# VH-VL binders against Putative hydroxypyruvate isomerase (Gip): the designs that were tried, part 5

Target 1, 264 residues: Putative hydroxypyruvate isomerase (Gip), of Drosophila melanogaster (Fruit fly) (p36951)
Amino acid sequence: MALKFAANLNFLFTERATSIAERIRLAHQNGFRAVEIPYPEGETSDVVSAVKETGVVVSLVNLAFDKSDDQLRFGSTSVPGSEKLFRSQLDATIDFARQVNCGKIHLTAGLFKGGQESDYTKTYTANLKIAADSLRASKMIGVIEPINKYAVPGYYMNSYSKAAGILADVAADNIQLLADLYHLQHLHGNVSKTLEEYKALIGHFQIAQVPHRHEPDVSGELDYGFVFKALQEFGYDGWIGCEYKPKTTTVEGLGWVSKLGYTL
Below, E stands for the ipSAE of ESMFold2; O stands for the ipSAE of OpenDDE; V2 stands for 0.75 times the mean of E and O plus 0.25 times the DockQ between their complexes.

## First folded at step 1 (VH-VL)

Design R08 (framework fv_remtolumab_arm2; at its last look DockQ between E and O 0.01; V2 from the best seeds 0.00; counts 0 for: pae O 12.2 > 2, placed apart)
Fold by ESMFold2, look of step 3:
Structure R08 (fold): chain C 264 residues (1-264), chain A 126 residues (1-126), chain B 107 residues (1-107)
Amino acid sequence: as target 1 above (264 residues)
Amino acid sequence: EVQLVQSGAEVKKPGSSVKVSCKASGGTFSDYAIGWVRQAPGQGLEWMGGIIPYFGTADYAQKFQGRVTITADESTTTAYMELSGLTSDDTAVYYCAREANEFWSGYYSTHDFDSWGQGTTVTVSS
Amino acid sequence: EIVLTQSPDFQSVTPKEKVTITCRASQSIGSELHWYQQKPDQPPKLLIKYASQSFSGVPSRFSGSGSGTDFTLTINGLEAEDAGTYYCHQSYSLPYTFGPGTKVDIK
C-alpha cells in the first residue's frame, strides 16, 4: 500500500502566499493531490473555488476559531462555558467541510487557563459527544490531537493517556486520535510500540522531523524510512499530513519523497 | 516584548541610494516577518515590502519593484531596506515593523504589525 | 492589490463623544483588517487586530467591528489623548495595503 501525502497549508508554501486558496494552487502545481487546512475564516468562497479548480482532496480541516480571540484561538472544545460557541463553530466547520468534501475535522481542544482541570475534562467529553452525533449525520470523523507544551504552551490535550481515557468515555467510533509523529516523540517516545498501543484509536497521521520540525529526511531523532514502513504495515490508507517547517523552501525540500521511495 | 531600533537620519542627493537598518531584540527573529512602511511629510502610510528572515525572500509593492531591496541577517537579528535612484519624492520617514510572533504555531497566525521601529528620516535634496 | 478607503478624512469631535471611522475594502478580506493610531512625530501603534480584537494595553473605549468589505473603528468616549490619525490595514494578501487615514482632532 503506497502512502499518500497531503500538504499542511499552515506550514507548507508559506514563503510568499498569505491566502489558503493561493497555497492550494501552489500545492497542486507542485504535485500534491491533497491538503490539510485551517478553517479558512474570511476566505471560504475563495478556498472552495481553488479546490474546485485544482481537484485537490481536503483531507483535514481544523475547527473554526475567531482569530481576534486570544483565549480561544486554539479551539473551544475543552473550555468550560464555551458550549454554545463550540456548537456554532462546529456547525460552520461542517458546512464548509461539506463544500470541499472533507471527511475529517480536527476538534482543537483550546487552552487550559487555570481553574480545575476536571471541569475542562467534563466540558471536553460532553462537547465531543455532541460532535460525534453531528459528524455522524454528515458522515464525517472528528480527530483529537495530543500536542506538546513546547509547540503550544497550555494546550489542554497534551497526553496520549488522557486522550485514550476521554475517547473511552465518549464511546463513539467516529471520534479518533490524530497521531502527529513530531508531538508523539516529544510526549511519549518509543514510536513503534506507541503506534501499536494506540492503533485501534488512530484515524489520522501527521509528520515532521524531531527536534526542529523540518522535513522527514533531515538529520534527527526519527528514522522516517523505518516509520513509513511501519505506517504501511499499520494498514493506514488515508492521507498523511506534511506539517513541517521547510528548511529552505517547500519545493526544494520535497526531495525526501522520492529519496524514501514514495510519490506525491 | 520585541523591540525594533532603526539606524539614524540620513540626508541624500538625488540619484543616490539609502540603506536603513532595523535591529530586532526579543523573540525569535527567524519566526516573524519584518515589513517596511514609509510616510512622506503630511501623507499616509505606504507599505513598501517585507521579508520573512527565515526564508530570506522579500516581497515588494509594485511601485517599488526594481528600486528597493529588503534583506535580513539572522546572525545579527537585523533587517535592511535599500532604496535606490532617490528623488525628492522619496523624502519620508521609513519605519520597520514586525508581524506578530507565532508564524509557525500551526493554530495561531497573526499578520498585524504589533511592534514598530522609531522611524528613520530620509531627506533627499539637491 | 486590495484598495482600502476610509471615511471621514477628518473629524473634529467634542471630548467624551463617540467617534466612528469606517474602512471599506475593494474585495472581501474576511476579518483580516487591523487599526492603528498615529500621533504626531510618533510611529503608528496597533489598536485593534482582526477587525474586533483589542491589542494588549489598549483602553476599552476602542472597539472594532465588521467583516468582508465594511469595517468600523469606534472610540466610545473620546479622550484628549486620542487625537491623532487612524489607519486601517489589510493583511489578507500581499501586497499589504493601508487606508489613507482619518485625522481625529479635539474640538
Scores: ipSAE 0.211, ipTM 0.641, lowest interface PAE 5.3, mean pLDDT 89
Fold by OpenDDE, look of step 2:
Structure R08 (fold): chain C 264 residues (1-264), chain A 126 residues (1-126), chain B 107 residues (1-107)
Amino acid sequence: as target 1 above (264 residues)
Amino acid sequence: EVQLVQSGAEVKKPGSSVKVSCKASGGTFSDYAIGWVRQAPGQGLEWMGGIIPYFGTADYAQKFQGRVTITADESTTTAYMELSGLTSDDTAVYYCAREANEFWSGYYSTHDFDSWGQGTTVTVSS
Amino acid sequence: EIVLTQSPDFQSVTPKEKVTITCRASQSIGSELHWYQQKPDQPPKLLIKYASQSFSGVPSRFSGSGSGTDFTLTINGLEAEDAGTYYCHQSYSLPYTFGPGTKVDIK
C-alpha cells in the first residue's frame, strides 16, 4: 500500500508567513495532493477559493479556537465551563469543513490550568459525545491527539492510555485517535508495539523526527525507513500529516520523500 | 523575572560586520523565540528576524536576507545577530526580545515581545 | 507585507485626560495586534497583547480594543509617567511589522 502525505500548513510553507490560502497554493505547486490546516479564522472564503483552485484535499482541520485566551487557544473541549464555546466552535468548524469537503476534525483538548483533573475528564467526555453526534450527521470523524508535555506543557490529553480510556467512555466509532509519531516517541517510545496496542483506535497519523521535529530523514531517534514500512503493514490508507518544521526550507527539505522511496 | 542582557556599543566602518549578543536568564530559553528589532535614530521599530533556539533555525525579514545571520547557543542561553556589509543606514539601536513560541503545539506562533534587552547601539561611520 | 498606520502621530495631553490612539492594518489580522510603550533611551515595553489583553503589571488605565483592521489603545487618565511613544505591532504574518508610532507628551 502506497503511503499518502499531506502538508501540515501550520508547519510547512511558513517561511514567508503567507496566508493559509497562499500556503495551500505553495503546497500544491510542490506536489502535495492534500493539506492539513488550522481553522482559518477570518480567511475562510480565501481558503475555500484556494482549495477549489488547486483541487487539493483537505485531510484535516483543527477545531476553531480562541486565540485571545491563554487557556482556550489550545482548545476548549476539556475545559470546564467552556461547553457553550466548544459547541460554537464545533459548529463553525463543521460548517467550514463542509465547504472544503473535509471529513476529519482534530478536537483539540485544551490546557489543564488547575482544579480537579476529573472535571476536565468529565467535560472532555461529554463534549466528545456531543461532537460524535454532530460529526456523524455531517459524515465526519473527530480525532483526539496525545501531546507531550515538553511540546505543550499542561495539555490535558497527554497520554495514550488516557486517550484510550476517554475513547472507551465516549463509545463512538467516529471519534478516533490521532497518532503523531513525534509525540508518541516523547510520551512512550516503543513506537511499534505502542502502535500495535492502540491500532484499533487510530484514525490518523502525523510525522516528525525526534527530538528536533524536522524532516523524517534528518538524524534522530526514529528510523522512518522502518516506521513507514510499519505503517504500510498497519494498513493505514489515509493521509499522513507532515507536521514537522523544516530544518532549512520546506522545499529544500522535501527530498526526504524520494530518498526514502516514496512519492507525494 | 526574565532578563535579556546585550553586548556593548559598537562603532564600525562601512563594509564591515557586527555581531551582537543577547544573554537570557531567569526563564526558559529553548521554548521561546528570540527576535531582533532595530531602531534608527528618531525612527520606528523594524523587525529583522528571529530564532527558536531549540531548532536552531532562524527567520529573516526579506530586507536583510543574505546579510543577517541569527544564531543561538542553548548551553549559554545566548542569541547572536550578525549583520554584514554595514552602511550608514545600519546605524541604529539593536534590540533582542523574547517572543512566545507555539510551534510545538501546532498552532500559530505568537510573536508578542514580552521581554526586551537594553539595546545595543551600532554606529557605522567612515 | 502588512502595513500598520497610526493616528495621531503626536499628541500633547493634560494629565488625567483620556488618550486614544488608533492603529489600522492594511488587511485583516484578526486579533494579532499588540501595543508597546517606549520611553526615551529605553526599550519598548509590552502593554497590550492580542488587541485587548493587558500584560502583567500594566496599570488598569491602559486598555485595548478592536479586531480585523482597526484597533484602539486607550489611556483613561493620563499620568505624567505615561509620556512616551506608543507602537502597534502585528504578528499575523512575516515580516512582523510595527506602526510608525504615536508620541504622547504631557502638557
Scores: ipSAE 0.019, ipTM 0.548, lowest interface PAE 6.4, mean pLDDT 92
Fold by ESMFold2-Fast, scan of step 1:
Structure R08 (fold): chain C 264 residues (1-264), chain A 126 residues (1-126), chain B 107 residues (1-107)
Amino acid sequence: as target 1 above (264 residues)
Amino acid sequence: EVQLVQSGAEVKKPGSSVKVSCKASGGTFSDYAIGWVRQAPGQGLEWMGGIIPYFGTADYAQKFQGRVTITADESTTTAYMELSGLTSDDTAVYYCAREANEFWSGYYSTHDFDSWGQGTTVTVSS
Amino acid sequence: EIVLTQSPDFQSVTPKEKVTITCRASQSIGSELHWYQQKPDQPPKLLIKYASQSFSGVPSRFSGSGSGTDFTLTINGLEAEDAGTYYCHQSYSLPYTFGPGTKVDIK
């Protein structure tokens, strides 16, 4: 089956538009059928309008966040003392996701900024169990993403083995792993074996070249000709997030899709 | 964190051009955008345009389109604003300002101007 | 282009009084509104970003609120050093635009 690609609007079309609603229109104008978006704080009605106008699929929404706090701008799921905030942000994100018909939420972990790491792990596991129940009631899945230290220094969810252990403790079918191949290569490498090892847990993929997080066809550590065939063999049938930093502009960089034998 | 240092004051003749520089230090130059804002004596702030050095893409306010060129040199971490066809109406203080985008992470871009250059006074007189 | 209007144009107040400045956008801009203070012969200084988020080092007497088209900057207990001109700025879409400014003087 052909792979399906979503524009991640934290990374794509940022050079032409500051609002998420306008980035949705730009993605649609340039051939994307699907998008991944951050929670559109202050823009929810404009984004709902853009989604309805364009007909794009919203394949992933990131958890609502607090832009004013350096730790919480990266999520609240792991942060001790933010349990009430997490539940409020989750509820807001679910309500928004329902309005745009999105069935998948990225439960961003937040930063470890001191204290006992075990307190963060307890908070994270408890919050994921709460999220599992809330999401299941809405027929949604949640995903957690191991993120490398060069992209987000201090990010709590920073290891695939750590993620697997926590997912085992949560024991919920609707809380799954987001495998971002850019982060995976920095954290683990051994892409084929890592995908095989964590296959049962993975519910979402994102792509970018390593080390500079550019388009799949730029020179780098990952052979996306090989990687995309591996994703086809994996049997992944969801949308793959294009979460890369355009080397020039978003539109000028889109040639990789046809060059590697795919369509948006 | 980020400091922006602009070139010195300029006195120009009508019809000439001026090129103002803005040297950035701190942070990663490619990770943020640089905007240019001017202020005529006793007047308010007016956005002229901006550039994302990483993309090399510049956007301009319609009023200045065709007269302004904004460029960036990543090797010297310097942004430039060149304004041509100067008239007395162009007498103003010209500011560069950082739009913190943290584009490399992609997670949470910000479009507020959190750091400003000291300003460059451009006087157009015959 | 999005037009921002501010009121009042000018306000002269006694120290310790509450100052309220409003900014209205010609269309919805979500929370993509920022407030700056400019003192004579100085560049603008960011006070509040994204309608309500205080920038680092800004005194707690400054606060912002609003969404969509109507925004407010409040100074609760004006101090002498707060004299200056206040500008709102929208980053919702290009071209970016500023309000015309509100000048605050001490009586």
Scores: ipSAE 0.013, ipTM 0.555, lowest interface PAE 8.3, mean pLDDT 89
ESMFold2, look of step 2: ipSAE 0.210; ipTM 0.649
ESMFold2 (binder alone), look of step 2: mean pLDDT 89; pTM 0.919
ESMFold2 (binder alone), look of step 3: mean pLDDT 89; pTM 0.917
OpenDDE, look of step 3: ipSAE 0.012; ipTM 0.532
ESMFold2, look of step 6: ipSAE 0.148; ipTM 0.637
ESMFold2 (binder alone), look of step 6: mean pLDDT 90; pTM 0.926
OpenDDE, look of step 6: ipSAE 0.000; ipTM 0.460

Design R09 (framework fv_remtolumab_arm2)
Fold by ESMFold2-Fast, scan of step 1:
Structure R09 (fold): chain C 264 residues (1-264), chain A 120 residues (1-120), chain B 107 residues (1-107)
Amino acid sequence: as target 1 above (264 residues)
Amino acid sequence: EVQLVQSGAEVKKPGSSVKVSCKASGGTFSDYAIGWVRQAPGQGLEWMGGIIPYFGTADYAQKFQGRVTITADESTTTAYMELSGLTSDDTAVYYCARTDYWESGDFDYWGQGTTVTVSS
Amino acid sequence: EIVLTQSPDFQSVTPKEKVTITCRASQSIGSELHWYQQKPDQPPKLLIKYASQSFSGVPSRFSGSGSGTDFTLTINGLEAEDAGTYYCHQSYSLPYTFGPGTKVDIK
C-alpha cells in the first residue's frame, strides 16, 4: 500500500479556525483520514465529539503543556524540578488519548534555560523510563523528537545522536524516535544515511520542505519524490504527519499529494 | 567545510601561563560546544573542559579546576584555553574539538593540536 | 568520575584479520560511548558515535556495539592504513573521560 498522511493541526487549517475541534472537521472535509493534534487544553470534550463525528484517526497527541510558561509550553520531560508536573501532564494526556483511541504520544522535552545540561539529560532519561511504564500499561507508544534551533530556540532535544544515546539508556520498546524530515535536514542532513543509521529506532515520521517549512512540493533542499520512495522502502506503515506551514492556505497547497503520486 | 585552526607551538617556563586559541570556520559557532583535550608524550587523551559559546557556560575537569580557564569570543569565532601555574607535567599536545550542537557528546572535528613544552 | 578500561592494550595484526577492542565503563553510560582513531602526530578522528553509529566517511569495516557498561569496536578485515591507537570516550556525565587506548600495529 501507498504512504498515508495525517494533517498536523498545529500547522494545518490554523488560517481557517482557532479551535482544534473545528480544524478536525476541516481536515476531514478536505480528504484527510488522520490528524495529529496538540493536547486540547480547555476543549477536550469538543475534540472527542469532533473525532466521533468525523471518524478520523488520531495518530499522535502531543504531551499536555503549560502555555503560560515560556520553558514549559514546549514540554516538561527534560526540565529539572518539573518531575511532578510531568507525571500529571502525562496522566492527563494518556487519559485524553484513550478517549480518542490514539496509541501514540509525543513526549515534548521543554527548553534548556541554563544550568547544567547533564541535569536535563538525567531528568529526561528518568522521565522517559517512567513514561515507558505508564504508556505500556495503556498499550501506547511514546516518541521523542529532535528539533532544530530555528524552529524552537533552546529546545532541549536537539540532536539525533543524543536522542539515540538516550533511547538506548531508556531501553524500552515503546519509547521511539520521531523523525521529522524538516528538523532532520536542519540538524544533520545526509537524509538517506541518517535514516539508515536510525532506522531501528524510528516509530513516526513528519514532513515539511526545508528551509521554510512549507509543502513537500515547494522548491527547497529536499526532493520529496525521492524521500517518499525511501520511506516506502523502509516498510513504514504508520501515518506520516504533514507538519508544514501552508505557503498560502492549507487547501490551496494540497496539490502536492497528487502531484507526487500519492493520496491522503 | 568545518575547520578548527589552533595557535602555534609554545615553550614556557615553570610557573608561567599559556593561552591556546582555536579558531572555527564553517558551520555556526554559536551552535556547537568546544572541548579541550590534552595528550602528554606517549600517553592517552585527557579531557580538560569545554564551553558552549552561545551561553558562555564553561565546565572543567576537577584536576584542572582553579588552573584552567576556557573562554570564547563569538565575534572572532575563537575559543581559548588558558592554563596557569605550568609544571613539566603540563608538557603535552593540546587539542580543541567541537560537537556539532551543544547537546551532542561526540567530538566530530578536531584542531591540529598545539604543542606546549614546559622546560626549566 | 566514570572510569573506562580498554582491552587489549596492544595488538599486532596481519592485514585482512579481524580486530576486536573492548571498552568497559565503571557504571552504566547508556549508549554515550564514542570511538576514535589516532595516528602518530595527528589529531584523533571520530569513527563510531553513540556506541553503534558510523560517522560520515568511515569505512564499513568499522562497527560498534554494546550498551550500559560493555562496548566493542570491531574492524572486519584490517587494512594497512588502520594502524593507530583506538580510544573510547564517554559523554554520559561530566567530567568526560577517555579509555587508556588500544594500540594496533600491522605486521
Scores: ipSAE 0.000, ipTM 0.384, lowest interface PAE 17.8, mean pLDDT 89

Design R10 (framework fv_remtolumab_arm2)
Fold by ESMFold2-Fast, scan of step 1:
Structure R10 (fold): chain C 264 residues (1-264), chain A 118 residues (1-118), chain B 107 residues (1-107)
Amino acid sequence: as target 1 above (264 residues)
Amino acid sequence: EVQLVQSGAEVKKPGSSVKVSCKASGGTFSDYAIGWVRQAPGQGLEWMGGIIPYFGTADYAQKFQGRVTITADESTTTAYMELSGLTSDDTAVYYCARGYEDSWFDPWGQGTTVTVSS
Amino acid sequence: EIVLTQSPDFQSVTPKEKVTITCRASQSIGSELHWYQQKPDQPPKLLIKYASQSFSGVPSRFSGSGSGTDFTLTINGLEAEDAGTYYCHQSYSLPYTFGPGTKVDIK
């Protein structure tokens, strides 16, 4: 099957527009059929309108977060003492996802800020079990993403093996692994064998070149000609998130799509 | 090649605050983290914290939490470290340094001497 | 917090001699250990990253080894310009920490 790509709006079109709603319109105007978005705090109704106007698929929504707190701006799922906040943020995110017909939520973990790591793991596992039940009631999937320390120092979910162990403990078919190839290369490398090892757990893909998180066709550690063929062989039929920092502008950088033999 | 240029020396009174700047040139400002490391006279290196300008994320060493604020302005490619409640124990050379993808620091700024005296 | 200990704290060496500096971590840090050189009134300069990987432009006389808790920096054939203080640094976990330094003087 042909690969299909979503614009991640935390990264793409940020140089063109401040609002998520306008970035949705820009993505659509430039050929994207799907988007990944952060929880659009303060503009949920405008985003719903932009989705309806454009007809874009919303393939992923990130969990609602607290911008005012350094630890919680990266999520609340693992943070001890934030159980009520996590449930509130999850409920808000599910309600929004229903409005934009999005079936998948990224359950962002938050930062480890000291204390016992085992307390974070207990909180994370308990919250993922709660999320599994809430998401299942809404026919949704939750994903967790191992993130490298250079992108987010102190991010709790920082290992593929840790993710696999926690997913086994959660034991829910609707809580899956988000394999971001930029993070995967930094954390684990050996992309072909890593994808093979974790295949049964993976429910979502995102892409960017390593090491600077730019377009797939820039010079770097990953051969995206090869990687995209590997994703086709994997049999992934969802939207692949373009979660990269444009080297110049979003539109100027889009040449990689046709260069590598694909369409948006 | 990335270069970091810091603001000039400061002499401050106890109880005041100091804000040191670190201007980056060469390479994309958002492509790397900026760490802050200080060195008291005749002492070793002490990590204070760092920021990833792209995400606006800052982390601090426990010793400095509540007194230090690290920020970045991508439009001017400048990172800042502000330290409040200064005492004579804060007399040191303050360095900014680029944190690369694998967590080692290179290059380093030239250093900013901060002297706290009454 | 991971504590790094260096030995010796001071070493006075004749040119062309071999210098060995050790760094010990309070817990296993894999290979997440880096070495820096600092000269008086100058910022530190990276020499070795990830315990054993030479940094671009650093003379081949500098080498590193070790893993887990025990690490070594070696200078084979010390030159006059190598006088300075050498620091190890761990990037395994936050907060990042440095060793106390080893001062190398030329006789």
Scores: ipSAE 0.000, ipTM 0.383, lowest interface PAE 18.3, mean pLDDT 88

Design R11 (framework fv_remtolumab_arm2)
Fold by ESMFold2-Fast, scan of step 1:
Structure R11 (fold): chain C 264 residues (1-264), chain A 120 residues (1-120), chain B 107 residues (1-107)
Amino acid sequence: as target 1 above (264 residues)
Amino acid sequence: EVQLVQSGAEVKKPGSSVKVSCKASGGTFSDYAIGWVRQAPGQGLEWMGGIIPYFGTADYAQKFQGRVTITADESTTTAYMELSGLTSDDTAVYYCARLYYGSGKWFDPWGQGTTVTVSS
Amino acid sequence: EIVLTQSPDFQSVTPKEKVTITCRASQSIGSELHWYQQKPDQPPKLLIKYASQSFSGVPSRFSGSGSGTDFTLTINGLEAEDAGTYYCHQSYSLPYTFGPGTKVDIK
């Protein structure tokens, strides 16, 4: 019961509505108290209105990104030569997060598209240090997320070990690890031991069944009855992002919550 | 910032046990792991095991499983490595080292080392 | 268990020359390889972490490269103070393992 869940609106209610603002209203109507959203380019004021109308908690906002660029649409944090763009996107994201009272931003890394990977690592580390300072001024936390190659081919941040090494170099308490269990299972497996190993760094969780990224109760590689008990024992007190692709519709799939003994 | 200081040299008889201490100062003790690595005279480095004080859990290399026990006391910020059933093959310098378990898996800093001699 | 091999076992080098040390893993370890320098009667000192990331305070003449199974440590312009034994270390999988070491001496 201690576990609490947020609807990730890049995945949930997309079959019902195109706008993020309307998906916020749909999430609230179906019992969610919290949402995770992308930076809502072109609808920021509508999203602010929907948040105020519903009273939902915005538990995570993804960094603003350039939808017109194939590399940068997955973030700018690691991309060499994009320092000015990253700072601009970070500032816009912080300003929006303040308007919706969100204390946590996902600093999306971008794609590796050639050249020296060490240049990407230097850019990423420098930009995360800049982000730490900017976020601290706004009393916010930034999170970085290792993502598997089947979901995003070429994504720069593609390893828990790589993330840990970079977080050590950044050395900032307000830059933390986003542990998405769907990505974790594809990248490493050994969920219990991996969570134990990285526990001190983790500031956010997201869930989905493996391998097809559907609801937690769908047949698959992860036993969410066990996993949720492990998260309770972990002592995590934040919102858990439901970042799964509904097998049919979002509403038809929500039975897993009560079936596994929880509430939204 | 973090400094590791180990207990002094030991001379032990075959069949006995030895317990080496590693006292950490600086930083928050529970924020990192402590690993144990030994080096026999003229030989390379050999990982024995490590402990994450925050979890109280230890992992051991198979070669030492059943003979080695690694513990930590957060109140004194001290990690311990106890090795039983000593033979002459256990003569070595024993190092503790901070392992950035969550934030990386390299060893830094290292303790000064504890020489353990098993003879007569 | 992942086995690391190093070459050469020993290298005697004139000051200012380039030294290349290789480390090969028995299976792919991504970039989870670290390099240490050890002087006689001293503990090892970290030089390079995650194959290519220089540790703070380490001279710029030290660099690392490689991924997967093949890794290289390069000293570009060896100095007298660089004499010692160099070890690679993998952190990809338990048990952690070290290479057998490469001893570098000055002519």
Scores: ipSAE 0.000, ipTM 0.409, lowest interface PAE 17.4, mean pLDDT 88

Design S01 (framework fv_sibeprenlimab)
Fold by ESMFold2-Fast, scan of step 1:
Structure S01 (fold): chain C 264 residues (1-264), chain A 123 residues (1-123), chain B 111 residues (1-111)
Amino acid sequence: as target 1 above (264 residues)
Amino acid sequence: QVQLVQSGAEVKKPGASVKVSCKASGYTFTDYYIHWVRQATGQGLEWMGWINPNSGGTNYAQKFQGRVTMTADKSISTVYMELSSLRSEDTAVYFCARGEYYDSSGYYAFDIWGQGTLVTVSS
Amino acid sequence: EIVMTQSPATLSVSPGERATLSCRASQSVDSYGNSFLHWYQQKPGQAPRLLIYGASTRATGIPARFSGSGSRTEFTLTISSLQSEDFAVYYCQQYNNWPYTFGGGTKVEIK
């Protein structure tokens, strides 16, 4: 089984186009069959049109967010006092995901901005239980992603062990772990052993070289020749998100795919 | 103390080449990319390119492609920027600056700068 | 390339007054909810100094009177009570897209 890759449009083609809809067209024009996108606030109909026009798979949509608030622009799932907002954002994201035939939503956690961390954990767990029910009704999966503090200072979901504990408390088969190898290496390292330990929880993968979050074939801490073979052995049959910052331009950096023996 | 120290001012004729040095101290030299930024007299900052001192890999802005070369000497923790086929419009202060590091905010801001090297190109 | 436009080109203020500086990007400099927009201060004859990174985070050693805000394409640097050492040129820079670009600068000068 060959690995298959999705363009993460928060990172790829941003140098070519401002709108998500145009980045979908650019990804398609350059050989991608799948994309990962943020909730396209203000352009949902244009994005639906671009998806239908190109025929790309939308493999992941990030939860709708509040751009006007420093804490909430990184998600609302963990933020105390945002329960009504979270439900509204989740419902909007599910409705959009249905329109683009996407079965997976990234439930972004939001920032810890002081107070008791236990209040964030209670809010997060309660909101994930609500999400499990809403997503199950729509035959969808939600994923949570541990993110390192250097990429997002103060991000609430910042540990694989913390994620595992919360997922155990949520106790829902449709709420799973998003394993981003860039974040995994910064947070824990020992990629092979960490993937083995959390295997039963993982429902999605994303890739980037460490430490600079560039293409898989740039010089860095991870040997993607080895890592991709490990992912093939994992048995994951979904799309792997290319969530890296192009070293120059998106298109100039795509040579890694064929160099490592894969296709988009 | 983390610092970048650059070589002294240079005066060159049009068509000549100049090689500016940037010596790093107070940190692990191979952990950070070094960028080069120039500033013409009374004008703004212009990004030229970067070098990864660990690998020797480089990226240059299109405007300088073909006449700029960046190199690193690990034994003396020094980066060089060589600009060839000099023109009068290359008269500027040239700065080195520290960029990407894996244990930072992820924003890759230029947190440490060299003091600058004035290169004057005149006939 | 992303064009960074700063306004005003020159701002004349008295010590103790508030200064507000604007920076506009020709396209978004945000990725994954993060703004790759940084502010630098440059005094005559000196190298630039990092003030604010990620649109709103003060760099180490930078006084509380400096604050940054904004997202996507519109960013602001505010100096709440201007001191004599704050008269300088201020540059915004985007680090989201290659090639990395700077604004033209705003000169804050004594009134």
Scores: ipSAE 0.000, ipTM 0.404, lowest interface PAE 17.1, mean pLDDT 88

